# VHH binders against F-box protein At5g18160: the designs that were tried, part 8

Target 1, 379 residues: F-box protein At5g18160, of Arabidopsis thaliana (Mouse-ear cress) (q9fk54)
Amino acid sequence: MDKQDEKKQGTTKSSSTLTTRCSHGNHISQSNSIPLDITIEILSRLPAKSIVRSRSVSKLWSSITTTPEFIKHRSKKTSPPCVLLIFRKHDKLIVFSSPQHQNTYSHVQDYHIEIPKNGFIRRLDSVHGLICLEGSKQLVICNPTLKRFFPLPEPQGTGDEYNVGGFLGYEPIEGKYKALCIVRGWNTQVLTLEIQESWRVTKPGYTHWPTKDTGRCINGVIYYKAIIFDRVPRHVIFGFDLRYEEFTHIEFPMRNYDRFLMVSYEGRLALISSTSSVVEIWSLEDAGNRKWSYEQFHLCLPPNTSLKGVIDAGELIYTGFSLNRSFCVVYFDPKKNNIRETKFQGIADNQIWQPDRLGFDLVNDFYVLPNHIESFISF
Below, E stands for the ipSAE of ESMFold2; O stands for the ipSAE of OpenDDE; V2 stands for 0.75 times the mean of E and O plus 0.25 times the DockQ between their complexes.

## First folded at step 1 (VHH)

Design r4 (framework vhh_8ghr_2; at its last look DockQ between E and O 0.03; V2 from the best seeds 0.00; counts 0 for: pae O 14.8 > 2, grease 29.7 > 24.2, SAP .846 > .668, placed apart)
Fold by ESMFold2-Fast, scan of step 1:
Structure r4 (fold): chain B 379 residues (1-379), chain A 123 residues (1-123)
Amino acid sequence: as target 1 above (379 residues)
Amino acid sequence: EVQLVESGGGLVQPGGSLRLSCAASGFTFSYYSYIGWVRRAPGKGEELVARIYPYSGSTSYADSVKGRFTISADISKNTAYLQMNSLRVEDTAVYYCARDYPYLSGWEAFDYWGQGTLVTVSS
């Protein structure tokens, strides 16, 4: 019974189906006292909560706000990027957002989102407003703006539970999302979101396994750390070009690659390792020539801070706790040699936000996702 | 430097037995690690054949090897073993020892790998 209900959630057709045959949409538009163009303009300028609320009030507004045209129009008017802080509490994701460009008095907004019971919180990254989660037999797309989860179809060859790893990418030229999945012992598969109903097999040229580390989507390429099985297993970075659906692989420039976080830095793939006193940055200059540049910077941070990511402005994000146990985010700009601190004020639930109780040392308890933008895409 | 070094592979006749060893250095078997044996036959994909959680002694096996293979770990020697009995021609593969992240899914990618040891089963 429960499994039949879970399957039904993936098959509910969105109101985008209603706009494909224009008879009802055009008739409703013609009967409306406000022209469609003006309605789109009004809706595109509303706060996210108002747009979501409007979908429950009007079939017309629901049909408008789910169209690709509206989504593109709204993207021109969206808020600046933010950092998402994601905490797991049992089968729930508690999501906070903080503006990237504010130093003090950042308002913490929480999003209480229910995840499927078999959902896994691993390899989290924000990809043009969406997050990919690994389920027991399938990938699930999370949209924090809409507070919704969208299960993708089960990939081909899934016989066992917990044998699917995945990454999401965004191709900026055509404005399309693609999911890449690796099925243990089977193959690698790709799905274009909203366009395809089933997965397509891809050919990476090498048998490989993704590591547990976060993937990155940079300029329409999904990058992820993987182990290639050759005569001797070796660690590499795979790149999957979303437009041409072609694989490349890149060798690490150093032997201690396990110490380096993979990020987007100054528009390039980069590997960063940090202590409280030294930052090392390797930036990919030319993948074809296997050319990396190396930079080293000195900084002075409290000993319990850890590197979590990089924002588009080139600042490195660290998290930690102050002497009074307040959670803090620290930004370090290596080019300007500047440090700024953002304080989180107020707590929605004392039990959720107490440091000793959250298990911050575990990968599946706490995540920092930089460069998150609003998305109104629904599937 | 973290290293896993396999040994014990070789040529064996169908129905025979081999014991593979995996010596770990640069880390200790602990609460937070799984140790697995993964094989790759020529022209085939990788198959996880056995996994052990050394802390509890909990083990799991691929259906293809259940009842024939036994995985074990000696925490004091920092060494894992794969006892292979009733070997078949289809068991011919390079066998890799690997350290895995102890996530509840059990399919997770391994973070450190050995060089592999060849097992050939033929008459």
Scores: ipSAE 0.000, ipTM 0.306, lowest interface PAE 12.6, mean pLDDT 73
Fold by OpenDDE, look of step 2:
Structure r4 (fold): chain B 379 residues (1-379), chain A 123 residues (1-123)
Amino acid sequence: as target 1 above (379 residues)
Amino acid sequence: EVQLVESGGGLVQPGGSLRLSCAASGFTFSYYSYIGWVRRAPGKGEELVARIYPYSGSTSYADSVKGRFTISADISKNTAYLQMNSLRVEDTAVYYCARDYPYLSGWEAFDYWGQGTLVTVSS
């Protein structure tokens, strides 16, 4: 009785677990990074304040906006020239800026800049967006747009003496800033404002001392009044060509040259004197031949106004020092015989006129700087 | 305001002496200017009599007064002087003090003038 052992073949149903590999498609979130060229373009169109602020917000934006290329690109898109009203009180500069062609009321924003403690500072002219200040032993460059000061290296041979005269210029062909220092009247040096540059000795030909008057950079030449020490000391105008780094001197076309302000007028060196009724303009026509032209204009100015500068377009700037009301700037075009006025609001109410802790409310200096442009250059 | 004020003029006999003073105000003697004495005699034109560079003391004189007149300056007083000795009748004139700049030629070089002081030399 053969017990047929029925081998129950247990059919192991292999449940093929279809592991649906959810291919998580790496959606590389294409971070829509704005292309660099577009970023540059956007940044270049921003107001100056925004550009400066952008540098603090993003390292990328800082890196972009500090490049020479960007600075140059932005300079082509700059706002119209402004007139700066600068008040110095102790170690502070209070700067008011207004477009030169603005109508009757300028909503002026003021900003304060702290002056480095490097001795007495004399103001020089605005040179292509930068202001040069003469310290005791060194020049200091101010960029009002950046609200920063850049002290330059001390020139060689200053010793313990505080007799440094200095000027800033812009060489337009190379697009470089150069500084000129006169140390002790015979030691003249030039510095190109680039990274790791040093002062170079130049030969002035004559011992001379710059006077207290403001120098002017015109078409790549720094002009300044000086005393030349030849056989007899005399006042002359020195010219320093920034490209060739050579000195020339020009005689004044008049004897009463102390009454004249040295300016750029219509792109030329000019000496301008203004009374309440008469404007006299001596323009250098030919530096080589030392030829001057003379023009005289009649005007009627408000009382207690004084000539402070000249706009490149040929308008003379007059200001009073009355703080009882809006600070008024008068522009006179001698050729058109036109007068226009701009009133600066907020100047009279500014804290600058408040007495200090010692009870003194002295403003040390007042400066008018025409033809100022924005600059993003840093040294 | 720039002013030059002459003093010291008057009547003197031939052979006598006078000292003129020129007090400057509104400006200080500088490295850039000379002080000159200019005289105008009746019926004659202007004559630069003497000039001084105050800082160096350098002086120049017209031939007509050389050896007789001495120009000097006191920088501390901002005053120039003309000592006139051995005066002659031909020295009779109005004497003016003027600021002189050496850069320009002619009388236009004198930018400021005093009102003048009369010197009369008569027996």
Scores: ipSAE 0.000, ipTM 0.232, lowest interface PAE 14.8, mean pLDDT 83
Fold by ESMFold2, look of step 2:
Structure r4 (fold): chain B 379 residues (1-379), chain A 123 residues (1-123)
Amino acid sequence: as target 1 above (379 residues)
Amino acid sequence: EVQLVESGGGLVQPGGSLRLSCAASGFTFSYYSYIGWVRRAPGKGEELVARIYPYSGSTSYADSVKGRFTISADISKNTAYLQMNSLRVEDTAVYYCARDYPYLSGWEAFDYWGQGTLVTVSS
C-alpha cells in the first residue's frame, strides 16, 4: 500500500498518461476533482482520530490518507509524544496512553496476541509509532493510531519453530521501517516493511543469541543485548545499522550488565541502573573507540517503584504503587534533580490486577513504552 | 549478579564416568527456565548435549549421548547435574551450563552461560 521514495515518480508518469475506460457494471473511471497536494494539507491538519474516522466513511478520504504522499506530508507534522502503559493478562494486552508530563490517561485498545507456551513477550518498544509483537511463526506489527495489525511474512528457514529474536527499527534518513529476525542464533534476516518485500538473509559476522531483554532503535541503529562465543560465552551489545544493514558489537563497560536497562538517553545509547537512592548512567560517547561516560545521581524514590524507561527530554520513568496502594508513574530529571509523581486510581482498580478463579495472575507482565507518537503508515 | 558455575570436569579414561555440576546464583530455577549443557569440542561448533525443565523433570538429549548421559536438577539446591557414563574420546570438550526458557518449537535461546569446565577423555 505504501511506495518507496524512488517509486513515487514512476506512479505519477504511468497514471497521468493512460486512459482506462469503464463500461456498465465492471469498470468505473473516477475523476480527481480535488488537487491532491491541497487535500493532503487540509487533511494533515486534522487530529489523528478524525483522519482514522474519515477512512471509514469516505472512499475518497481513505484513498488519500493511505497514499505515500499523505503519509510523508503528515510525518513532517509531529504530534506530542505519550507514554504507553501496557498490561498483559495471559494472551491479552491492555493498552493505556498517558501524555508525557500530564496526570491523565485513557484506554486505547485491548489486543489478543499469540504467545509462546512459555508466556514471554520480551521485545516490546514503540518505534516511530509502531510496536513489534512476536507470534508463533511471524512478527506482527501493531499500529495503535490506526488500531490495526500487520502480520509480516514468515522468515526463511523457521519451519515450525518460533522466532524470538525479532526487532523493529526505523531508519530516519530514508524514512523506512525494517525488521530484523534472528533464527537459531545464526540465521539472520532483514525485511524492509514495504508492499511485496520479502526477507533477505544477512551476515552478522558472529553467531549470536539475542537475550530476552528489549532492544532499542536509536538514530537508525537497532541495539540489543546478545551472547557470543569468542573464546568463552559472553554478553555484548550488537548494533544493526538499518541504512547500510551492517552489524557491529560493543563490550559492556561493566561486569554486572544484567542490572542495567538499555535506553536512549540524550540521543545516545545508554545503560541505566537505579535503586531507590542511586542512579548510574553509562552513555556511549564513541562506539568505534569504545568510550563510555559515567554519571551517578542521588534521589529518594518511594518503595516498590522500578525504572521502566527514559523519555527523549532526558527524564527517567519509574512505576509502582505508593504506600496507599495507588498506581504511580514517577518522572526523575537527573539534570534538574527533581521528581514528579502522578497517581492513577482507575488503572489500580481495574480487574486486570485480580487473579482469575483458577488462581492465575491477572497480569503476567507490564511494559512502559515512552516517546510513542502517532503514525498513519500501513503495510 | 546472575551466575552459573560449572564444576566436576577433568581427565578420565575411555569407558569412565564424570559428574558435572552447575550451581546457579542470583536467580532460582523458575517456572520459565530450562537448564541445558552445551559442549564445544576442538574444531567443532556448539552442541546441545542435554536439557531439563526442572519443574516437570522433562529432559531431552542429543542423539550422540542418549543412554550414556543423564541430566538432573535439584531445585532446593539450585543446582543442575550431568552424569556422564561410558565416556568416549569424542566426548572431549568444554562443557557449559546454560539457562533457557520454554519454547513452543524446541529451539534454543540460552541467555545465561557458565565459564565452562573441561572434560578430557584420553588413555
Scores: ipSAE 0.012, ipTM 0.358, lowest interface PAE 8.9, mean pLDDT 74
ESMFold2 (binder alone), look of step 2: mean pLDDT 80; pTM 0.816

Design r5 (framework vhh_5j56_2)
Fold by ESMFold2-Fast, scan of step 1:
Structure r5 (fold): chain B 379 residues (1-379), chain A 127 residues (1-127)
Amino acid sequence: as target 1 above (379 residues)
Amino acid sequence: QVQLVESGGGLVQPGGSLRLSCVASGFTFDYEYSYAIGWFRQAPGKEREGLSSISSSYGGSTSYSDSVKGRFTISRDNAKNTVYLQMNSLKPEDTAVYYCAADTFLPYSDWAEYDYWGQGTQVTVSS
């Protein structure tokens, strides 16, 4: 009986399908008298839903909106970056978005996603509009703007399930995305998106495994926390330069490194630890000399707030629960000593706002993705 | 390479006891290394449930879910790199596959996402 139920398991392709609401449509019109340059201008100013729909309706518009020229033209007219709040409930992600300069979050979309067997969703970050997800044997690229999931080919050595850790990076000089994949106990592999169909083996000099912490892509380098497995396990930060495909490793400037969130702060790799009353920031000053600077700031937050990230403007993002168990999102600007709170629109209080008393959240995982921008890239 | 191997599952009558063992390899239980070990279970047609955890901080801070508090006890033997779950007063509702999981990097929040998982051991409580 259990074996018959296994045959009815959902497929990778079906569970990765994004859902869209049917009630709000944007109307697109075309005329034989409209010049090509005007058509490009019109398409570049349309909402993402309209552009995606136009690809299904018109071969001309599909051909225009998939060119690198259009994508570059559109990027000049892109909305300012936003913060995504993502809640996992069962097999779906619930997404809220707010422009980084506003104090209001609006419900954007429910996505149905494939959740790896015996796995959790870890290490979520937005990399130039794309999110990398870990499957049981492969990485999956999510484009929230296009509402599409793009499975990458399986790297070598993924015979056992739940043996893949991965990160996405963006190289700004040539405008290319690369995925980095660590196969547990075997090797590390890299793939350039849109150019290569197969993974290339790369050599970090160490057998290692990434921690659950989010990786960061800063100025064309992927940074991630990892454990090097030698006679004595050692925690380090790996840097992977996307242009030259070279590894560096960086030692933590402090012994209590597990208390520090890795972020991009003022264009640098930084490690931030925060209580409700004190913030400590270590910033990497010189990667070659491996020199760190230290800053400390005072603030006043509710005791159960946790640091979740940093926006490009230098504000720190906190989430937590008040004494009456109301969920809160708070931004702190250490340079201005300002605090602002957020409001939610289009969501009622429900079980997604409540953490498990044990400290295990098996129904609701929560992620904060700062600096998210729209992307029209497809693979 | 971090690996976890569970053992000690089997068939037991209601009101009976079992002791599950989780052997860890590829990391040390030294204080330089932040970790937590948790026990989870999953019954057919149900979501995975967290039961208990033990952390690296000195005496090993422990937590228990309400469904097992007072009946189950988590403990560790650092010299053997082993974590135990002593299960007493077992009920038919405790029938599930039991998993050991390790978190080798603790986050700032009280929520836990575990990095490494064992393959599971079946516990069946029936007469």
Scores: ipSAE 0.000, ipTM 0.216, lowest interface PAE 15.3, mean pLDDT 72

Design r6 (framework vhh_8h63_2)
Fold by ESMFold2-Fast, scan of step 1:
Structure r6 (fold): chain B 379 residues (1-379), chain A 122 residues (1-122)
Amino acid sequence: as target 1 above (379 residues)
Amino acid sequence: ELQLVESGGGLVQAGGSLTVSCAASGFTFDYYAMGWSRQAPGKERELVAGITYGGSTYYADTVKGRFTISRDNAKNTLYLQMNSLKPEDTAMYYCAKDIPYGWELLDEYDYWGQGTQVTVSG
């Protein structure tokens, strides 16, 4: 409280009152320091590269930006998701990032991620900002934002190389990541990231193996295509509920299931097959009643494009080369019957492909991960 | 240019032996798991053998104890030594790149070559 009804002439205040300070009962407001809450708000609004760089500015800023509270505050913000374009060249992953909702500019961020020796990659998906990779004896979590790998403990029963299939999921209510591991000829195991040091055996009710197809995490359930080993092998979709750690299996609505890409479409599990002229979409309406809906759409795409995924806006992603040999990503909106294209400058010139392999490796050594968000989580 | 070229197939009598080979080029052979699949007329393709970069091997139950897979990283070549051949082994044999784990799911790989025909009479 400042009661100054006395005569003031600016700086003519007595030097004795300037020198004398009250040691207690002194309620002076500090206005030249930024409160911690405001600092967190400022830091949480910075781009990922700026946040990572800010950790070198001071130990305090590093401490703030690595806390679970800051990470949760940042992750609750509606940051626009992007598409990751991942090229496998020999022992390296080359990653590019592109905005999902931009037509006229190619936003390219390239960085090389070295694949561990004797590792292989078959199934890639972005799960709440993280990617699960299959190593020779263990799963490895990749954080593309931080450009780091976090190997998970070796599962029980992995005596040989290449006998492990795995998926990552995110449980949104508790805010937890869980990894699911299928060990060939053994069992299935689950690990809650950050909380558990060792894998726990889980019981799917069936001996099975996952196909090489990408798994999807939709509303806290990991879905993956698999083969159940009964008297006669059966192809199904497994669903693993992350909260209850329970398995369900879902039968395909069609016989040519191998031609369909499994995606999240309109918040549902969906199976999509596309040519350059026709798209077929099967959407799961009710898993318990095995009820699927079917939609068919017509489109006109260049013959050198292939379906790679779906973004949250309901647009289908296709990739290929335009007639002028520019690498392109095409988005098709089946409900609006609209097509848009993003052209990428310099990708073909970056020595990503040898000239003899241009277009040849795209089906086998190229991954498109839609709906990727930034993650600052380190384990 | 990625290429897989299979060779060494032919006609052999039951109980005989045959070695098929796969010459690989256009990729870093040493970093990939390699394997052999086969397809008989009117049957689905099956994975018969696989080998990792480190030399760990796996075999389908139908061929275990009779077939041996090996690799020569210096020559970028994959081999399958087939012993005690049976009429049921008659198939087109394909070389496959980057096999993750063994079951009958190789139908979706695009890297295998033209194949080499093995016919067992008897």
Scores: ipSAE 0.000, ipTM 0.196, lowest interface PAE 15.1, mean pLDDT 73

